# Ledger of designs, part 28: VH-VL binders against DNA-directed RNA polymerase III subunit rpc9 (rpc9)

Target 1, 130 residues: DNA-directed RNA polymerase III subunit rpc9 (rpc9), of Dictyostelium discoideum (Social amoeba) (q54lp2)
Amino acid sequence: MKIIKKDKEEIITNFEVLQLLKHKRRIEEQVLLNEFVNNVIRYLETTPASKQTIESVKECKKSVTKLADTSGCKILTGEMLQILNIAPSSEVEVHLVIEDCEDRIDAKEVLKEIKNSLGEEAVIRDEDNL
Key: E = the ipSAE of ESMFold2; O = the ipSAE of OpenDDE; V2 = 0.75 times the mean of E and O plus 0.25 times the DockQ between their complexes.

## First folded at step 21 (VH-VL; framework fv_rocatinlimab)

Design U4 (from T2 with light chain E31S N32D; at its last look DockQ between E and O 0.04; V2 from the best seeds 0.00; counts 0 for: pae O 8.1 > 2, placed apart)
Fold by ESMFold2, look of step 21:
Structure U4 (fold): chain C 130 residues (1-130), chain A 123 residues (1-123), chain B 107 residues (1-107)
Amino acid sequence: as target 1 above (130 residues)
Amino acid sequence: QITLKESGPTLVKPKQTLTLTCTFSGFSLSTSGVGVGWIRQPPGKALEWLAVIYWDDDKRYSPSLKSRLTITKDTSKNQVVLTMTNMDPVDTATYYCAHRTYDFWSGYHFDYWGQGTLVTVSS
Amino acid sequence: EIVLTQSPGTLSLSPGERATLSCRASQSVESDYLAWYQQKPGQAPRLLIYGASKRATGIPDRFSGSGSGTDFTLTISRLEPEDFAVYYCQQYNSYLTFGGGTKVEIK
């Protein structure tokens, strides 16, 4: 299983949790654990994580990181996590996940990159086929 | 193999506009995650970043020089062009173009540079 | 802006010695967005290290980078004759700024 989690001390995204749980080996005798895992998967399926792929997550990080790359600001690790978990759909939501956004980065441009990457389907054959 | 080469005038007069072309091979500027940037180095001094253009035509400029700089690309010709207006003797420097690339963990950085072209501004 | 201060300005060393170059930032460089370049006279800079500690492709193991926050170090474990050059650090956390350089010269 290919998981996006090479950053030290970074909390993993909802997409990464969903991938791990969907490919978790099940021990039939662990009824309570299996039920708990199923409940977590059901919850995550209601979040943007259910519409994401490895490729769309990678593209989103690549494109949003570009916006900050040579700007007077940066996107913090926690802010990137929230962008991927929430998948902001409006400028208001972008302002909620990026601290002091109006002083740091154009929320309209961030939203454009989010929609272009996370709103477009990408095919991930290896992990989708497990 | 990624290579870049700067071309343009080596002598300009004060107040003239400098136009430099970066011609590259071994990559496409239509590929997501790539860019080309310009950096200069006055003789005996440190490097100074000027501008960058990305695959999606997003552009960034050094804030102190932004009013004088324009960067454009022609993806079909594998070229990036930098224009700098109102040249002054303090702008005498070696001008480099460089390939900008993305690493998932470490972000964007310059990994391959052209050989540079010396531009002298004299009165 | 983030100002990078490199020290010492000049290191005079013999081949085989260890070189330790310092780069100090005026603010924390988050996410370890720091690079090191080597530049020989009349040549373009060559990327050595990015992400504070990752060696670029084709860079020999004697080059290593370390540090975080405001203090970063480039170490050359055993100087070779071809390592006598100027070394620049560069942050890419907020805009792009370069240090003033450290010249490593033959004693």
Scores: ipSAE 0.523, ipTM 0.807, lowest interface PAE 1.9, mean pLDDT 86
Fold by OpenDDE, look of step 21:
Structure U4 (fold): chain C 130 residues (1-130), chain A 123 residues (1-123), chain B 107 residues (1-107)
Amino acid sequence: as target 1 above (130 residues)
Amino acid sequence: QITLKESGPTLVKPKQTLTLTCTFSGFSLSTSGVGVGWIRQPPGKALEWLAVIYWDDDKRYSPSLKSRLTITKDTSKNQVVLTMTNMDPVDTATYYCAHRTYDFWSGYHFDYWGQGTLVTVSS
Amino acid sequence: EIVLTQSPGTLSLSPGERATLSCRASQSVESDYLAWYQQKPGQAPRLLIYGASKRATGIPDRFSGSGSGTDFTLTISRLEPEDFAVYYCQQYNSYLTFGGGTKVEIK
């Protein structure tokens, strides 16, 4: 699997992984590898990554970062990764992702930015529809 | 040898629905990593991607045409079907289906194309 | 959506000459996601280059692709009569898009 080189060392999002894997050619002679890759794809397809676009991911990162700056705080790389990968659909989930959220940033505003950037389809969970 | 062939009506009236079928051979849409896409080209104009369907039934559509497009597959028949609703004369184009693949170390591409079918939208 | 701008729109050259075609993206495109297609009159497109620089099967050595980021180039080292056609670049980072095409015509 080719590693995407970026200007800065950053963790790859599930979306990026999914895109890479889904379109990777399967080699006939590598049955086990293909199976492994397919399993990872199947898993990621059950996550928000399957409903994201590169534009929405970038926009989410940008908007949440901007909000954090406005709030006088910094979103950690790990937190941002979780925001993108989990796509919080509630304030509670935001609190689970952002450490000491109540002291750092408005969870409601974060949630709003996530929904605006990633879209409702990418944020809504199946359980949320029950 | 991979081959694809488009079939369907060559004349559609405005506001009607276009249904095109891509019949292919030389590969299976059950094979992991395989996709089949539709691309159209108005006369004398550039190529425009419409939709793609993958082995796992994942579907992607052109954002601008998403509301009008539906792509489905029948793996057992080696067929992919594209439907496009509310056709307009502006949709007059040659419609291609193509095999989509991704090299292990490199990017997305359509490596095999059908010959295309000209669809004219006219009253 | 990533917009690909190809230039020039038309390139008039003689057989034996070098052709340089440009494809510029509105935002950065992974090199793996950049492909080139050749289309001759009345024919379907044919895959020419994928992964920005890899020749498809059966493509002559005179065709080469290069570039990264937002700037990509297709080069035909010396044009053969059969090379006069329209060339399209294509990207897929999220949605698939094609460039407007460059027509290589005989001078």
Scores: ipSAE 0.016, ipTM 0.601, lowest interface PAE 8.1, mean pLDDT 88
ESMFold2 (binder alone), look of step 21: mean pLDDT 90; pTM 0.910

Design U5 (from T2 with heavy chain D103N, light chain Q27E; at its last look DockQ between E and O 0.03; V2 from the best seeds 0.00; counts 0 for: pae E 9.7 > 2, placed apart)
Fold by ESMFold2, look of step 21:
Structure U5 (fold): chain C 130 residues (1-130), chain A 123 residues (1-123), chain B 107 residues (1-107)
Amino acid sequence: as target 1 above (130 residues)
Amino acid sequence: QITLKESGPTLVKPKQTLTLTCTFSGFSLSTSGVGVGWIRQPPGKALEWLAVIYWDDDKRYSPSLKSRLTITKDTSKNQVVLTMTNMDPVDTATYYCAHRTYNFWSGYHFDYWGQGTLVTVSS
Amino acid sequence: EIVLTQSPGTLSLSPGERATLSCRASESVEENYLAWYQQKPGQAPRLLIYGASKRATGIPDRFSGSGSGTDFTLTISRLEPEDFAVYYCQQYNSYLTFGGGTKVEIK
């Protein structure tokens, strides 16, 4: 997601979007906008973003980047974004978010770092999961 | 517009405790990822980081000074307070508070600074 | 922890010249979490560059940052009179350190 802030553009994680929307000032007369914001918050609270903290996100980025460096590769910006937004819970999911994963990095080790930083139960699936 | 302002004594005697208050506006310490830090600069010398406190009350201190520092916040008053014990003439410096926010790709940096307050430690 | 060594200590140049300031870290700076600040006498530091290469809001494009790992550079492509100041680099992981500064002064 791209955010346009006064003369610059930044890409932010779902966790950051959730925090921004929760602290967004509301103008009472903007009924449709307020409803839209509420629906986005409700959705994001079903995703891994709801279980994340600044510390866990920082730790995940740090540990995955360190693993990639020692493996002789670089994790792409979009791949790191998807790791944090999806919080892969299996090697299959790691393979889905890292392009050509089998040629670049050990998915078992990536999954280990994700679980260590974000927590084993950080992945929130669709509301029909218990 | 984000602004910060330091307040407290400008003259302290050796071995006394310094208490500095940072009063800010234009942001809230209830916002996830936001922090306020303290940095000092002795006259004619380089900048030195002291401490930082975050919205979730996580605190970090300079390792060399951590036994002398305490940082606290009052989110409802938009204030952050730094105390530094056992002041010595070497601690004479301009003390700044600064706003810090998390940017996932670029990490934490100090983007807005107060004007600074000179604290002199003299016998 | 990470020691940042800035060189030269003083850089004497004329307006219009290119300035190149160096910041070397004793250990690799993770994710290029490195910032550059400008400080004029009697003023608070001003953020110029963060993330090693990203210009802060309102900073002219004559300022650019580059480098990675242990070796970082601030370049001012054409010095203006207002650019004569002291420049500090800073790494900003969980323990923050500043470099000793480079004074850019008029020749």
Scores: ipSAE 0.006, ipTM 0.589, lowest interface PAE 9.7, mean pLDDT 84
Fold by OpenDDE, look of step 21:
Structure U5 (fold): chain C 130 residues (1-130), chain A 123 residues (1-123), chain B 107 residues (1-107)
Amino acid sequence: as target 1 above (130 residues)
Amino acid sequence: QITLKESGPTLVKPKQTLTLTCTFSGFSLSTSGVGVGWIRQPPGKALEWLAVIYWDDDKRYSPSLKSRLTITKDTSKNQVVLTMTNMDPVDTATYYCAHRTYNFWSGYHFDYWGQGTLVTVSS
Amino acid sequence: EIVLTQSPGTLSLSPGERATLSCRASESVEENYLAWYQQKPGQAPRLLIYGASKRATGIPDRFSGSGSGTDFTLTISRLEPEDFAVYYCQQYNSYLTFGGGTKVEIK
């Protein structure tokens, strides 16, 4: 999610959005806004964001970046955002997130780093929620 | 254990300002998701919400009484103060302060209450 | 402002009977924004139900909440002597308002 500020634009992860929304009080007189916020939270709770921590997100970013550096490539901000938000659980998903992955980095190694940092719980899709 | 206690004058003259203090323990108003609210109840009547203050110093007031109400907090003293101006005999009621718990799914509710203090407005 | 209308105003029952209390809203209220309180004479209100159907800590199983939209219900499956009190519903969907209360008294 992109937050537009007066002086700069920032890209934040679904985890960050979820944390912000969960810790923000509801405004009783703004029914529609509250409903909207609730819906967003509900949605995000069904995503990997609900199983992430600030530490795991930082670690994932760090480890994937290090891997990329070792491979002589750079992970784009948008790609990193998708990695964190989607938490790829297969090599195929990694290929979907990282453009020209086969030419840039080993998808298997990326997947390994994601699993190690975010944890199996955050990566594994709960089929029961589909 | 969470406890709240209301203090202030029990008798107020018409047109005077009521100042009530809620002193609490067992929680901090610096904690995210925490709020303290005031509710009153005239004798034999229903509950009426007055105001609430949150950890981030955001304040909400009853629309009908907003112009008369001011709520503030002193986090270091674990106190919340409510002022109500231009008191009238109709404002005679038991005044409660209560702790609000936040849950992102269920919103805010008053889970702990003070015992209340009866304030009588009379000449 | 959402107005909550509770009915009946007074409910006379005997211990062991089932109590059904109604709370109607003037407009739709999200189920997670509806709470029920119990108040005994000379005491502060006590939270019973929040989120329309969630029991607060320490509340017996005989208390249950249900409903959605504009119609909400508090049910006491089997009244105990200590359950005779006034019950208030409360919404925080649009501002914060309480119902007029239902008095459950012993028949």
Scores: ipSAE 0.183, ipTM 0.737, lowest interface PAE 1.3, mean pLDDT 90
ESMFold2 (binder alone), look of step 21: mean pLDDT 89; pTM 0.909

Design U6 (from T2 with light chain Q27E E31S; at its last look DockQ between E and O 0.03; V2 from the best seeds 0.00; counts 0 for: pae O 3.7 > 2, placed apart)
Fold by OpenDDE, look of step 21:
Structure U6 (fold): chain C 130 residues (1-130), chain A 123 residues (1-123), chain B 107 residues (1-107)
Amino acid sequence: as target 1 above (130 residues)
Amino acid sequence: QITLKESGPTLVKPKQTLTLTCTFSGFSLSTSGVGVGWIRQPPGKALEWLAVIYWDDDKRYSPSLKSRLTITKDTSKNQVVLTMTNMDPVDTATYYCAHRTYDFWSGYHFDYWGQGTLVTVSS
Amino acid sequence: EIVLTQSPGTLSLSPGERATLSCRASESVESNYLAWYQQKPGQAPRLLIYGASKRATGIPDRFSGSGSGTDFTLTISRLEPEDFAVYYCQQYNSYLTFGGGTKVEIK
C-alpha cells in the first residue's frame, strides 16, 4: 500500500499504520528493514489497532467530535489519536488521554462513545479478561 | 481458480534475447499484495529465482542475473513479460511463472505455478 | 546471499516410514521466511509449507515444518506413495534462494 501525500500535515493512527504495513510488499534485499517491519506489525497486533476497522475508526472520530461540540469543547488531534490508539476502557484512562477532561467534557460520555463506536472487544484489554 | 501459463520461444540462439510471457487468470495484478515471479530450473537441477513484479510495479531481480533481466506487466491483459539478454547454453532450463501471495506474518510465497516452458539455448 | 543446504541429497524410504528432511542456512533466517516445496517428475513445484510451519491449502497433516535460525526441518510422518518426490526449501529473508533439493525415493 502506498502512502499518499497530503497538502496538510496529518497524523495517522496505529490502525492505518498497521494496515499499510500488513499490505506492504517485501523488500527482499533489506533484511533488517523487513525484520523491523515485522516487529512493528507484531507489536501493533497486540494493540487496539488490531481490532479496529476503518468504519469503526471513522465512527469514533465522528461521535467523539460531536460529543465535544455539544459540550462546547474541542478534542485536539493528539487527543483523538490517543483515543483511537489506546481505546480507553475506563474513565480514568479517558482522563489520562484528554487534558483537563473534567473541565472540558464528561469522561463517562466519552467512554460510552468509544465503546459504542470501536466496540467492547476493541476496548477491553486481553489482560482484563484474565 | 488461479492459473498461469508460460509462452514464448522454446529455442534460442546464443547471445540472443529471450522473451517469455506469463498469461494468468483467476487473479488481478492490480490487487494489493499480489505479485508474479519467474523461476527457472535446468534439467535435473535445482530451482533458481529470477525476478518478481508486484501490483504497484515494484520489481525485484536475482542479484547475479539482474543486468540481464527485465520484468514488466500489463495488468489489462493479465500478462507479465520477462526478457533475458545474452542467452547462453547454460541458461537452458524450464522457466516457470508463479503467483506470489502475501501473508503479513510470513511475507510472500509462490502458491500457484504455471506448468513451465522448456527453453533450449543452442546454435 | 543466503545459501540453503539440504540434506540428505537422497532419502530412500518405504511407504509408511517417517521422513525427515533438513535445510540449513548459511546465516540466520527468520522462521516465517522459510518455505518448502514438493516437485514430482515433469511437474511444477507445489507449495507445501510457508512460514516454516504453516501448511498450504490442501496439504495433508502428515506434512509438517519446524525449525528456526539456521536449521529447518520438513517431516513427513507417514510416507504415502504419492510423497516420493523432490523437496526444496526456500528462503526469502535475504533475496530469494532455493536449496539444492532432497529426493525422497522408494526403497
Scores: ipSAE 0.028, ipTM 0.682, lowest interface PAE 3.7, mean pLDDT 89
Fold by ESMFold2, look of step 21:
Structure U6 (fold): chain C 130 residues (1-130), chain A 123 residues (1-123), chain B 107 residues (1-107)
Amino acid sequence: as target 1 above (130 residues)
Amino acid sequence: QITLKESGPTLVKPKQTLTLTCTFSGFSLSTSGVGVGWIRQPPGKALEWLAVIYWDDDKRYSPSLKSRLTITKDTSKNQVVLTMTNMDPVDTATYYCAHRTYDFWSGYHFDYWGQGTLVTVSS
Amino acid sequence: EIVLTQSPGTLSLSPGERATLSCRASESVESNYLAWYQQKPGQAPRLLIYGASKRATGIPDRFSGSGSGTDFTLTISRLEPEDFAVYYCQQYNSYLTFGGGTKVEIK
C-alpha cells in the first residue's frame, strides 16, 4: 500500500488513515498505543472509508474535480476531503459540504458523480444496514 | 505518442461560421480523466482559452464567447470539432487544440498541443 | 475573472545566466492551480510547469516553479540557447486565463 501524499502540509482522508492503521507494524510493548489504534480502526470501519478503495477514491476525486474544472469556481481541498469522508447521499448534504459559487456547481451532478465512483453502499448510513 | 492536429479553413469572411476539427492519436477521448480543449492566439498576443470537452461529453466554454461556441466529439474518429459563429476580424488568430489530463494533486491541465492553424477573418 | 500580470515584459540575458519570471494574480489562485508554458516562434506552447511547481514530463530540472496565492515565479537556473522564448503563466482556479507573457531574449 502506498499512502497518497503531497508534501508535509497535506491533510489526509479517513480512507488513507484507515489504510495506514491497518498496515501499521505493531510493537507489543506499546499497549496504550495499540489500544488507541484498535479503537480508531473500529470507528473507521463504521464510516464510508471502510467501503472505499484506492480506485474508488481516485475516481471520485477525478470526476468531482472535473465538475469545477474551467468553471468560475473551484472545489477547495477541504471540501473534497469532506466529500470523501462523509460520502454525501443527498443534495442537502452536498450543499452542506460544497459552497455554491455563482451557480456553477450543481449539487445533483456532484451527487451523481459520488454514486458513480464510490457506489451506492458508500452513501448509505451504517444504521440502514444493521 | 500523443499528437493533435487542427484542420479547417484558413480564411473566413465576417459573419460566417468557422468549423475546426482536431484529429488526435495516442489517446482515447473515452478514457476517464481525459479532455480536449481549444485555445487561440491572435498574432503577437496572449493565449485565450475557448472551450473544452471531457470524456463523458461534459463541455465548458469561455464565458465571454459561450454564445458563439459549440464543441462536440466523435470518439470513433478521434476527433473534436469546434464551431464558432458570427466571425469578426478580431477573431483572427492561430487556433490550437490541446490534450487535457488529470493529476490527482494538481487537477486538470493541458499537456500536449497541436501545431495550430491560422484563421484569418477578412472582408 | 483572474487577471495575470507577468513581469518583466522582456528579460534580456546571456546564456548561463539565471532567469526569474514573475506572474502576479489579481486575486488568490487557490490550491496552486497555475501552469507555465514556453513558446518559441512559429511553435505551439509547451507545458513546463503545472500545479505551480510540478515539472511536466521531459522538462529539464533547470526549470522550477514556485509561489502561492497571488505571486508565482518561474526560474531557469542556467539559461541554455534553446531557452530564449516567450513564457506564459496560466491559472486554472477560476475559468482559465493566461498572462501576457515574458519574452526572454539573448543579450
Scores: ipSAE 0.656, ipTM 0.866, lowest interface PAE 1.0, mean pLDDT 86
ESMFold2 (binder alone), look of step 21: mean pLDDT 90; pTM 0.916

